Miniprotein binders against q56419. Designs and how they scored, part 286

Target 1, 326 residues: q56419
Amino acid sequence: MEGRTLEEVQEEVFKRHGVLVPKKELEDLAKALEEAGLLLTEKVEARLKEEEEKLKRERPMRLAGLSYPEGEREARAFLEAFRASYPGEGEEARVLLMPHLEPSRVPEVYGAALAALEKTPPPERIYLVGVAHRPLKEKAAALPVPFQTPFGPALPDLPALQALDALLPFELFNTPLAFREEHSLELPLFFLKGRFPEARVLPLLVARRSPELGEALKVVLRDFPGLLVLAVDLSHVGPRFGDTPLTRTLAEEARRRDLGFLERLAEGEPEAALAFLGANPTRIDGVEVVASLLPLLRERKGKVLAHRLDLEAPTLSAVGAGTLVL
Key: E = the ipSAE of ESMFold2; O = the ipSAE of OpenDDE; V2 = 0.75 times the mean of E and O plus 0.25 times the DockQ between their complexes.

## First folded at step 19 (miniprotein)

Design io7 (at its last look DockQ between E and O 0.85; V2 from the best seeds 0.87)
Fold by OpenDDE base, look of step 19:
Structure io7 (fold): chain B 326 residues (1-326), chain A 108 residues (1-108)
Amino acid sequence: as target 1 above (326 residues)
Amino acid sequence: GDLIERLEELAEEVIRYLKEHGEEELAREIEEQIKDIIEALKSGDTESAIEIFTELAETIARLLHRLGAPEELMQKVSWLIYDVARRLGMSPKQIYDLSKRFSRAISR
């Protein structure tokens, strides 16, 4: 019925089946379908409301048994294996940039993050800033509830979250449903909670660049010290992202963009890192996060520990991932 | 009305916990402070209400922490305090400072 009149539908049915269906019956059917559609929409809305209410209490694991083990013992073995995949030593991190890509795709990059965390004194709290892959009502959001992990719940730092909210010109506690399936927080949180079981967490999402967030966090971090974690991926190239299949040239460009971005961040020049990307033709995922956190990244020197451009063979596409310590 | 209701809810949660743990005197003190806040609000003295509430919130945080209150209660109380603070019309700075005080009070 998409765009067709009832008369056109009637004519089509007649042509196909040799039956003239009365207009009234077609109207009744259309009404019934509309009512059924409305009922489905209402049911979906009711379910979403229920899920939103549940998210006021906790954020359950969504990727346990898929991306990482559900059981604690297996989860610990998983961490050790990932750490072993990176042959180097880490450095102490005040700021950690790490991926949120499927861990199995870039194990050594997560291994590098773990290596850095080994050299990092246990923080009281972790500011975990991910990328919103769903729309937010505001430029950024927080979900101030326990996040479930195989290592137990990652508990929120409510005073620090409230302090942050107080300094922002918008309501920080918005769009809870955006957190429901957001892997940009869940995946890095597995590694962070495994390493720092007692750390409180501030789970943050950025949808659009918010200079206000960076300025507010700068103040909050002074009074509520902790580890800042940017959970971001790098380039996204290939057919899944609107490009031609991955070629040597495209891969080299993606790597150049990724490394050029990370290296400038490692030099303490986040504005230069953003400027280097320009229009971001290789679609570096973390641009809006970095743009939001400029005040926290300026003049901080560090080191790129790992980088990988990982091929997704079935789609001939690739995603960049990196680990940076500041 | 909504402010007073949230304040009373905060009081109820805290007082219940204190009584359950044998801290009857502290429970009475909290109740008196809540009454003082309500009276200040009724008289239109919002500034006094904010001052009393700010001190009370810190006291509650310290007490519950010292008594080893469960995380669920601590979270509930934290949100109630925050909600009351917003409803009192506390400035961003006042709320920020309250959050700092709360955090310090529950730090080990």
Scores: ipSAE 0.894, ipTM 0.959, lowest interface PAE 0.4, mean pLDDT 92
Fold by ESMFold2, look of step 20:
Structure io7 (fold): chain B 326 residues (1-326), chain A 108 residues (1-108)
Amino acid sequence: as target 1 above (326 residues)
Amino acid sequence: GDLIERLEELAEEVIRYLKEHGEEELAREIEEQIKDIIEALKSGDTESAIEIFTELAETIARLLHRLGAPEELMQKVSWLIYDVARRLGMSPKQIYDLSKRFSRAISR
């Protein structure tokens, strides 16, 4: 009953349909709906509890057969096709920024990431830092379990994750359900696991900027060396994001903001990159991750390998994606 | 009480694997070190309990790695060690260093 009295509902039905529904009949219906709502809530809560318990053991593939092939042979061919979409050469990455947008929408941007990985010595571990699309109980979280991929499970680096947790002023291992559908980890992980099948993974999410995370990761990376991956998208413009419809002017502004941000990161100037965005008028997705990881990005110079502002014609909107090596 | 239960669970997992692989003497050594930790805790000597536990945790990591323990067991043991370390009241620095020692032990 959306906050209205039964009499108000009765009056509205009469105005709209010319029938007067007896108050008792409305009361019985309201009671039945309330009871049904309680039962549905209990079923949903029980199901979520089951999913949370499963996520404490492993994180299954959710995008196999949708965004990438489930079979290993087909998945390997898929990687080769994406690498071929980028005709250029990569560079060795100590830090890699890559997207988490649907791969088929920005094939050459993922191809550029693969080109960088070709030049990168296989790391013992990968610090994979994505963007939380569901709320977290804390500013950041990790899910310290195997993530399934077509190339086999991506095993967690438990000692490194535990070392990180020990240094943080909050519990790092929180909010398992936020990982259930989190594509910002699953999509980049497919590419990373395909190229570095022996590497262990630290699957991390940032919801809100955490200076503490960046300081702790700087310490952990010293003793647990590995590849740092920022799995982030760039500008989000148009009505899907609460904006005016996409125009060529808005698209060009988004492109300029994306590239200016990436170029300043490539100069080893992450604070300048954030300042360049100001109020972030094109809603660059990576801001909270970059703001968290400042100690790891300062003075690291590198190169922007690829960028695309991908158009979503049905929604008159666009999303930017890029590949940066540091 | 709950700390002791976690210590005993850790011991049980490790000892079961050692016995399955013919390492009866090592299993007895693990049992003895667990006993020493529990005795230190009962006497209120938490500092000694932490010292013995730290050495035991690294020894367990090296031993299970050398014996080719399956990933499932290594993960369970890693978690039990971390859980015990926190329940012992080890400092962030002590837990960090323990995690580093564990990592190095399973990399050799």
Scores: ipSAE 0.855, ipTM 0.947, lowest interface PAE 0.6, mean pLDDT 91
ESMFold2, look of step 19: ipSAE 0.850; ipTM 0.945
ESMFold2 (binder alone), look of step 19: mean pLDDT 85; pTM 0.838
ESMFold2 (binder alone), look of step 20: mean pLDDT 85; pTM 0.838
OpenDDE base, look of step 20: ipSAE 0.894; ipTM 0.959

Design io8 (at its last look DockQ between E and O 0.95; V2 from the best seeds 0.89)
Fold by ESMFold2, look of step 19:
Structure io8 (fold): chain B 326 residues (1-326), chain A 108 residues (1-108)
Amino acid sequence: as target 1 above (326 residues)
Amino acid sequence: GDLIERLEELAEEVIRYLKEHGEEELAREIEEQIKDIIEALKSGDTESAIEIFTELAETIARLLHRLGAPEELMQKVSWLIYDVARRLGMSPRQIYDLSKRFSRAIAR
């Protein structure tokens, strides 16, 4: 027994109820509880194994009916509504930075991404680089399977993924379960697949900055051209993230850091963008992705199309989102 | 050993599809090239095995694409080719170039 010997338990029961429970019965009970716990652990492990095996074949929608419509007709209308929430014109993108924050919170930011995609010739493939919200076995990972969307499956570009894996000093296909709930890929992919239904996808996650990934991707993109998408959020401020309650001053600081970061990226100066953030006091989400992809961002100039620092009123917190074309 | 088993699995998948589509002569050519790779490996001539395999992989990609092979088969073949290339001990650059050749063959 935890914290007590069997004799102590036996004595306590006798003192309280006048019944002497034999030590064997207490031992049998403890063993049964331990075996039940072991069986529960085995059941959970078996369930995770089953999920992992399913993810080796396909990645199903997890946010349909929650963050976007499940049906294709409704999904198409959803895209058009989001495009309409951004009244401006986009610009052609070779690199697109877009959010992965809940779409209804920043509709014009996603609308700006759609506006950029309207000006972008349909690519053969999309390098979709999100942020791992679950641990990876390595600094980065890919899941080389179809990702289901309301617009049909987003098929993987297997040759490009295999070429990338070959150049890396670690196994790229390393943590299928990390993709199970990863919204940083699913939410942007909805918009990308809706606009480029024929493009294949390289679904990539970064957990920790990987210079090796950026160098390898620079080589791969030369021979497997496509659209590079950084699916990242910006500042995270307020009590949900360990700060004091959100004040006007903290919100203004978060906006300044978001915009300063984006503007330096837009000038083709990703190292300067990272240096501007220093210790990243407003917890800009995209830092590890940008730090991994430096070779692909250097000297590539562009424009910030949209930004919002969106308030989470119940938590007195805020999250920044932006759209940048390079 | 395990490498030969993977080569034979690749051959089986491709040859079955070619025969189902009336390409018996091409199926025999693929079978012969697989035998040539296995013989080169048994003689310790890994360099020749890699050369033959590289040309074979591109040929397989082109043939299956031209015949309209279903996505499921294309994905399985792509993985078998990648697995064989790694087991052959091809360098990262050789595997990269192989993947590039495969990709170009199925783009057309």
Scores: ipSAE 0.837, ipTM 0.943, lowest interface PAE 0.6, mean pLDDT 91
Fold by OpenDDE base, look of step 19:
Structure io8 (fold): chain B 326 residues (1-326), chain A 108 residues (1-108)
Amino acid sequence: as target 1 above (326 residues)
Amino acid sequence: GDLIERLEELAEEVIRYLKEHGEEELAREIEEQIKDIIEALKSGDTESAIEIFTELAETIARLLHRLGAPEELMQKVSWLIYDVARRLGMSPRQIYDLSKRFSRAIAR
């Protein structure tokens, strides 16, 4: 029925089936379909509203048993295996950039993050800044509820979240449904909660660059000290992302962009890192996060611990992942 | 009306917990402070209301923390305090400072 008149539908039915359906019956059917569509929409809306109400209490695991083990014992073994996949030693982190890609794709990159966390004194709180893969009502959002993990709930730091909200020109506590299935927080949080079980968490999402967020967080971090974690992926190249299949040339360009970005961040030059990307032709995921957190990244020197461009063979596409300590 | 209702809800949650733990005197003190805030609001003295509330919020945080109140209650109280603060028309700085004081009061 897409764009066809009732008369055209009637004619088509007549041509196909030799039956002339009265216009009134077609109108009634169209109305019934419309009503059914409306009913479905109402049901969907009601369900979404219910899910939103649930998210006022807690954020359940969505990737347990898929991306990581649901059971605590198995989850601990998972952490150890990932740590073992990185042969190096970490460094103390004040800022940690780590991936949110499916862990099995880049185990050594997560291993590098764990190595850094081993050298990091247990923080009172973790500012976990992810990428919004769904639209937000504002440039950034927070979900101030417990996040379920195999290691128990990651509890929010409500005073720090409220302090942050107070300094922002927009409502921070917006778009709770965007957090429901957001893996950019869930996956890193598994590793963070496993390492720092007592740390409170500030789950933050960035959809668009917000200089206000960085300035506000700079103030908040002074009074509410903690570990800042940027949960971001790097380049996204290949057919899934609108490119040709991965070639050596395309992979080299993605790696160049990823490493050039990370290295400039490691030098304490986040503006230079952003400038280096320009129009971001390889679609580095973390650009809006980094752009939002410039005040917190400036003049902080650090080290790139790991990088990988991981091939998704079925789609001949690749995603970059890295671990950076500042 | 909504502000007073939220204050009363805060009072009810805190007073109930205190009474359940044998802290009847503290419960009465909290009740008196809530009444003082409401009276200040009714008289149009919002500044006094904010001052009393700010001190009360910190006191509540310390008391509940010291008594080992469950996380669920602490979260509920934190949100009620924050909601009241916003409804009182507290400035961003005042809310920030309140949150900072609350955080310190519940720190280990």
Scores: ipSAE 0.893, ipTM 0.959, lowest interface PAE 0.4, mean pLDDT 92
ESMFold2 (binder alone), look of step 19: mean pLDDT 84; pTM 0.833

Design io9 (at its last look DockQ between E and O 0.93; V2 from the best seeds 0.88)
Fold by ESMFold2, look of step 19:
Structure io9 (fold): chain B 326 residues (1-326), chain A 108 residues (1-108)
Amino acid sequence: as target 1 above (326 residues)
Amino acid sequence: GDLIERLEELAEEVIRYLKEHGEEELAREIEEQIKDIIEALKSGDTESAIEIFTELAETIARLLHRLGAPEELMQKVSWLIYDVARRLGMSPRQIYDLSKRFSRAIGR
């Protein structure tokens, strides 16, 4: 009925079926359809409120049986298979950049992260910083509840989260529904919990760059030492992301931007890494997280362990993923 | 009103656990400290209330950790302490320091 009057609808019904439907009956039908839509909206809202209340107590697995196995034995075999897909050695990480892309698409990139974790002393806590794919009420958020995994619950570090919340100019514990389907935390967490089963977690999301988050985290990390993990993807190119079909030239540009970004981070130059991207024409996913965490990345040198720009042939698109230790 | 209710809820959770583990003398000490906090608040002495509460929160953390309190109880107590601290009007710095003291008391 967009741009059509009831008279036009009436006319079309008459032409098609030979019946003149009174305008009042068409008005009644339009009202009934509107009311039915309102009832569906109210039902969805009630369902979301129920989900929000559940998320205030725990965050259940959403990707078990889809992205990783649900059972613990199978999950451990899955970890070992991913480690085996990266034949190299890792290095100790104080900061780890790893992807959140579907693991089966970039197995050696996750394998490189596992190799780094092998060289990393078990931390007391993990600061897991993902990318919000749903809007947040603030620039960043945390969900201070157990996250379920096949290896048992990843317990929150409540004192560290509360210390962080106290230092921020906004409520950190906001937008529980944004965590419901957030794979940028769940997928990396599977690997991290599998390798560090005793570590507690600070599950954090960034929607928009927050210098305040980085400054607060620098203070918190001093008193609550742990492993900082940037769970971010790199370039997103092709029609799925608003480009023309992927060409060899666009793919090579995406790879060049991914590696140039990672290399500058590895030199301890996060501002230069951001400047290198300019307007971010290949839509590197990690920029808001890196821009938030500058105080934690400056002058910290390291190494790029792995990179892949993974092709999505059906969509003529690609996504980049990498593993960086600092 | 609501602050006193949260203080009493914190006390109830901790005292119940202490009594279940034969620590009735410590349970009475917790009751007395809660009473002292409430009295300081009624006297308008918020500074004393914050000081007593800060020491109480660390003591509670240490006791529950030593007694092997279940994770569920530790999480509930951590939230009650944080909520009380905010309702007492503790500054960001005071709340940060409280969270750090709690963490150290439980061996983190």
Scores: ipSAE 0.845, ipTM 0.945, lowest interface PAE 0.6, mean pLDDT 92
Fold by OpenDDE base, look of step 19:
Structure io9 (fold): chain B 326 residues (1-326), chain A 108 residues (1-108)
Amino acid sequence: as target 1 above (326 residues)
Amino acid sequence: GDLIERLEELAEEVIRYLKEHGEEELAREIEEQIKDIIEALKSGDTESAIEIFTELAETIARLLHRLGAPEELMQKVSWLIYDVARRLGMSPRQIYDLSKRFSRAIGR
């Protein structure tokens, strides 16, 4: 019925089946379909409302048994295996940039993050800033509830979250449904909670660059010290992202963009890192996060520990991932 | 009405916990402070209400922490305090300072 009149539908049915369906019956059917559609929409809305109400209490695991083990013992073995995949030593992190890509795709990059965390004194708080892959009502959001992990719940730091909200010109506690399936928080949180079981967490999402967030966090971090974690991926290239299949030239460009971005961040020049990307033709995922956190990244020198451009063979596409310590 | 209701809810949660742990005197003190806040609000003295509430919130945080209150209660109380603070019309700085004081009171 998309764009066709009832008369056109009647004529089509007549042509195909040799039956003239009365207009009234078609109207009744259209009405019934509309009512059924409305009922489905209402049911979906009711379910979403229920899920939103549940998210006021906790954020359940969505990727347990898929991306990482559900059981604690297996989860610990998983961490050890990932750490073993990175042959190097880490450095102490005040700021950690790490991926949120499927861990199995870039194990050594997560291993590098774990290596850095080994050299990092246990923080009281982890400011975990992910990328919103769903729309937010505001530029950024927080979900101030326990996040379930195989290592137990990652508990929020409510006073610090409230302090942050107080300094922002918008309501920080918005769009809880955006957190429901957001892997950019869940995946890095597995590694972080496994390493720092007692740390409180501030789970943050950025949808659009918010300079206000960086300025507010700068103040909050002074009074509520902790580890800042940027959970971001790098380049996204190939057919899944609107490009031609991955070629040597395209891969080299993606790597150049990724490394050039990370290296400038490692030099303490986040504005230069953003400027280097320009229009971001290789679609570095973390741009809006970095742009929001400029005040926290300036003049911090560090080191790129790992980088990988991982091929997704079925789609001939690739995603960049990196680990940076500041 | 909504402010008073949230304040009373805060009082109820805290007083219930204190009584369950044998702290009847502290429970009475909290109740008196809540009454003082409500009276200040009724008289239109919002500034006094904010001052009393700010001190009370810190006191509650310290007491519950010292008594080893469960995380669920601490979270609930934290949100109630925050909600009351917002409804009182506390400034961003006042709310920030309150959150900072609360954090320190619970050992963070």
Scores: ipSAE 0.892, ipTM 0.960, lowest interface PAE 0.4, mean pLDDT 92
ESMFold2 (binder alone), look of step 19: mean pLDDT 86; pTM 0.853

Design kj1 (at its last read DockQ between E and O 0.94; V2 from the best seeds 0.88)
Fold by ESMFold2, fold request of step 21:
Parts: structure tokens; C-alpha cells; sequence
Structure kj1 (fold): chain B 326 residues (1-326), chain A 104 residues (1-104)
């Protein structure tokens, strides 16, 4: 009934069906539907509150049996298959950029991340920084609870998280529901936990760039050393993302933007990487994370190990993914 | 004067810290921080207060999470008093760094 008066509805019903419904009957019906919608909203809100309370204790797997196997034995074999998809050697990473795209779409990109982890001494903790796909109450957030994986729970580094929260001018633990279905943490975590089963985790999300996060992390990482992981995707192009259907020209531009971005990061020049993207015309997913973490990326030189711009045939769209070690 | 009142609240907060009475200390601290910010205290002056209080808890053998909580509460007090996010973070980092320098 949006945009129409009750009289317009009444007249249309009469013209189409030959029945004049009294205005009071239409008013009563509209009121009843409004109240029923309010009751449904109350049920949904109650369920979300219940889910929020559970998330304050643990974060369950959401993608087991969909994106990776649920059982530990099968999950280990799956991990090895992904490593085999990248036949090259990795390099030690102090900072790792890896995707959060569905693993089966970019197996060699995840394999490159595993190759880097093979060269990386087991860290005491992993700073896992993903991209918030639901709104956060602040620019960034964390969830200080165990995240379940097929390899056992990834335990939170509570002292490091508390230090980080103390050094921020906003509450870090601000939006538990944003973590409920957040694949940008869950998918990379599968690979990280599988390789480093004893490492604790700082599960972090960025919604909007936060220079404050970078300044705080610079201090926390000095005193709580660990592996910094940027779990981000690259270009998003095509109709799913507001463009015309993917063409060779659009794909070439997306690849150019992806690789130029990664290469400038690999030179230790994160400001130049951001400037290279300008208005970010191919919608590289990782810009807000990189912009938040500038103090941790400056002057760190490294190498791009893998890149793919993967076609989504049903949507005539594509998403870029890469692996960068610093 | 407001500055003299803030100094009295800080000395009370230090006494409470020496007795391990965190929740009562926080009440005094919040009011003192509010007065100091409203009267133009620098971030460094406020960080020094956080440092002094934290060191009383360190000397008592307090766990690190209590120290992090104290730093966070100073930041919350500064926020409630209208300090910018840049100022709040500067206070927190300065306090953290001073504590770290003292205890390693």
C-alpha cells in the first residue's frame, strides 16, 4: 500500500473485481497487517539478541561442509590439496595479504599463502584483519572469543586484545553480530589455524579506515609480536558491482589496478598504493584495511606470490585475489 | 579553584590505588579528568596521572589486564569530557609508553 491512498486501492478493487470494499474495512486490514509486522519484528529481534549473547562466548563455524570440510582429517587433506595447487615456494612473512574469496575459486592464491606460512616461524599470535560485510558501530571491531575451526578452537589473545582496546579512542568490542557470518575472517582462519594450530588470534574487522587502529596496532605488535594478516580481496568488476558486463578491457583494467596496488605495497609504499587507485574505480576491497594499517606497512618490502582475477560466469562479473608477503 | 579540586581528587585516587580500591578510584578519576580537560590540561599531564595510578597497582602485583583497564577508563573519562579522538589516543599511548618504560 505504499504510495497509494486507501481510496485509490478501493477504486482499483472495484474496477477490477466489481466489489466496493468500505474504507473502514481497508483501514482495519492495514492496521492489522501493521501490528502483525510489528510482532514478526519482535520475534526476529529476540532471536538476534539470543545469537548476540551466544557470540559473546564463542563463534561457531558457518561454512563447514560448504567451503571446507567439517571433519579434521578431511580438513587436513583439503589444506594439503590447496598447497599442491601452488607448486612454487613461499617466503617468510611478517605481514601476509591473502584473500577471503571462496577458496575453490582461487585455489592457487590460497596455496601461495600456505607456501608463505611454511616459511614462516610459528607465531605466538595472529592479527587477522578482515573486511566487515555488515555495519559496525565503530570504524573497526574485534570479537574476543574462540572461533571454531575443524582444527579446534582458535583461542583469542585476550591480553593483546585488551591492550589494543585500551589504546583506541573507541570501544573495540562493539558489534558481536557483525561476526556471525563474516567469511573474511572464517575462510582465512581455516588456512591459518590449520598451519599454526597453537597460535592465538586477534580477530579484527575494518568497516571504514581508522588511522587510530594502525597507531594502536603499531604499539601492540611491538609488545605482542605476531603475524599480521590482511584478509582482503581485490577488484570487484561487472554487473554484480554496478558495471556493464565484463569485457576484456574491463578485466585488463582490473588486473592492472590489482597488480599495481600489490606491487606498490610490496615496495613498502602503502600511501603510493592507495594513491595509485585514486577513486578506486575497480572497487578493490582491501583499501580501507590498508589505509588503517599504514604505520605497519611502510618500508616493508616483499613479494607478490600469486594473483587471479576470477570470473563469475553467472553474473558476468569478476573478483580479484592475491597473495603478498612483506 | 577547579584545578585545586582536581588535585585533591587525584590524591584521593592515588590513596585508593594504594589500597587496591579500583572502583572507588575510578569515580574520583573520572571527575578529576573532566575538570582537568575543561581547564586545558595537556594530554601529557593526563597520561602522567594514569601512569602514577597504574604504578601503584603494578607495585601491588596487579595483573596486566587491570593496567589496561585503567588506561581504558582514563580514555573513557576523556571522551565523556569532550576530548577529541586524537587527544584520547595520545593520552592512552603516552600512558602505556610511560608504564612500559618503567616496568619493561
Amino acid sequence: as target 1 above (326 residues)
Amino acid sequence: SPIEEAKRLIEEAIRLAQEGRLEELLEKLREAIKILIENGASPEEIAEIAFRLAMEFVRRGAPPELIFRLIKEVGRAAEAAGASRETIQRIAIEAYERIREEVG
Scores: ipSAE 0.883, ipTM 0.955, lowest interface PAE 0.4, mean pLDDT 91
Fold by OpenDDE base, look of step 20:
Structure kj1 (fold): chain B 326 residues (1-326), chain A 104 residues (1-104)
Amino acid sequence: as target 1 above (326 residues)
Amino acid sequence: SPIEEAKRLIEEAIRLAQEGRLEELLEKLREAIKILIENGASPEEIAEIAFRLAMEFVRRGAPPELIFRLIKEVGRAAEAAGASRETIQRIAIEAYERIREEVG
């Protein structure tokens, strides 16, 4: 009711519909809506509590049948088609930066990631670092449970997760509900699990830059070696993100920022990459992840395999995506 | 003195570690760390305590997971004593590295 009085609502309904709703009926409706809202709130809270309890055991697929196929056979065909969309060859990755954008929007970028994974020896474990699009209680979090995929569950590396938690000055296992719908892990994990079915996973989210995470991971990665994956998108420009509709100038700036960021990362200069963005006017999604992982990115040279700025036509907005191997 | 009390608590914790009495050990450890931090103990001194306790676990064939838990509990104790996040992480990393050097 956005602060309107019942009388104002009555008058608006009369003006729009020519019906004078009795004030008592409006009061009863408002009360019923309030009661329904309260009931909805209680039901929502109860449901959230139930979902939180479920997340103690597993993280179910949320985007199966939407962003990727639910069935294993169809999922394998999906992977093959995405790989085919990238005409190049990959390189061996020790660090892989890949998108978490809707796969259908940037197939060749995911294809480039798959190409890199083809040249990568099967890791024992994958450190999958995504972006928290929901608030976390801490700057970073992990969920130490199996993540469901069409290829079977991605099992957590509990020893490595525990080691990581031990080396952090905060509780790593926080905010389980933030993982429930987090696509920044689910979408990359589909590709990773499909390529490396036996790899254990450390599903990590970063909400804010955590230098502590990078320092801890540097130690853990030494003793628990694995593939580090940064699941990040790049520029977010246009009306959905507070800009004017996409123009040639805005698109050129977004591409400039994206490529300038990735190129500096490819040169092993993550601090220079962050500095290049400044206030991050095009809203590169992965900034907080990169800022958290500086110790792991320094002096690592690599190659940008793919980049795309993808237009979302209905909103005249665009999102950048890239694949980088280090 | 508070420091002497902390030392006594640490020695008791070591004995408890030798007996496999983890929860009681953690209680003594939390109390000792609180006293030490309040009296200006360095991160390295706290890490040394963690290392000493960890070595008792190692000698008993404790799995790595128990060592990680011990390090984490030391960090929690330090936090409860008002240590900064930087200090807590320094303690944890230092303890971890010392343990690693000893056990491989």
Scores: ipSAE 0.841, ipTM 0.940, lowest interface PAE 0.4, mean pLDDT 91
ESMFold2, look of step 19: ipSAE 0.878; ipTM 0.951
ESMFold2 (binder alone), look of step 19: mean pLDDT 84; pTM 0.817
OpenDDE base, look of step 19: ipSAE 0.839; ipTM 0.939
ESMFold2, look of step 20: ipSAE 0.846; ipTM 0.941
ESMFold2 (binder alone), look of step 20: mean pLDDT 84; pTM 0.816
ESMFold2, fold request of step 21: ipSAE 0.882, 0.872; ipTM 0.954, 0.951
ESMFold2 (binder alone), fold request of step 21: mean pLDDT 85, 85, 85; pTM 0.827, 0.828, 0.831
OpenDDE base, fold request of step 21: ipSAE 0.832, 0.831, 0.832; ipTM 0.938, 0.938, 0.938
ESMFold2, last read: ipSAE 0.872, 0.880, 0.873; ipTM 0.950, 0.953, 0.951
ESMFold2 (binder alone), last read: mean pLDDT 85, 85, 85; pTM 0.822, 0.828, 0.825
OpenDDE base, last read: ipSAE 0.832, 0.830, 0.833; ipTM 0.938, 0.937, 0.938

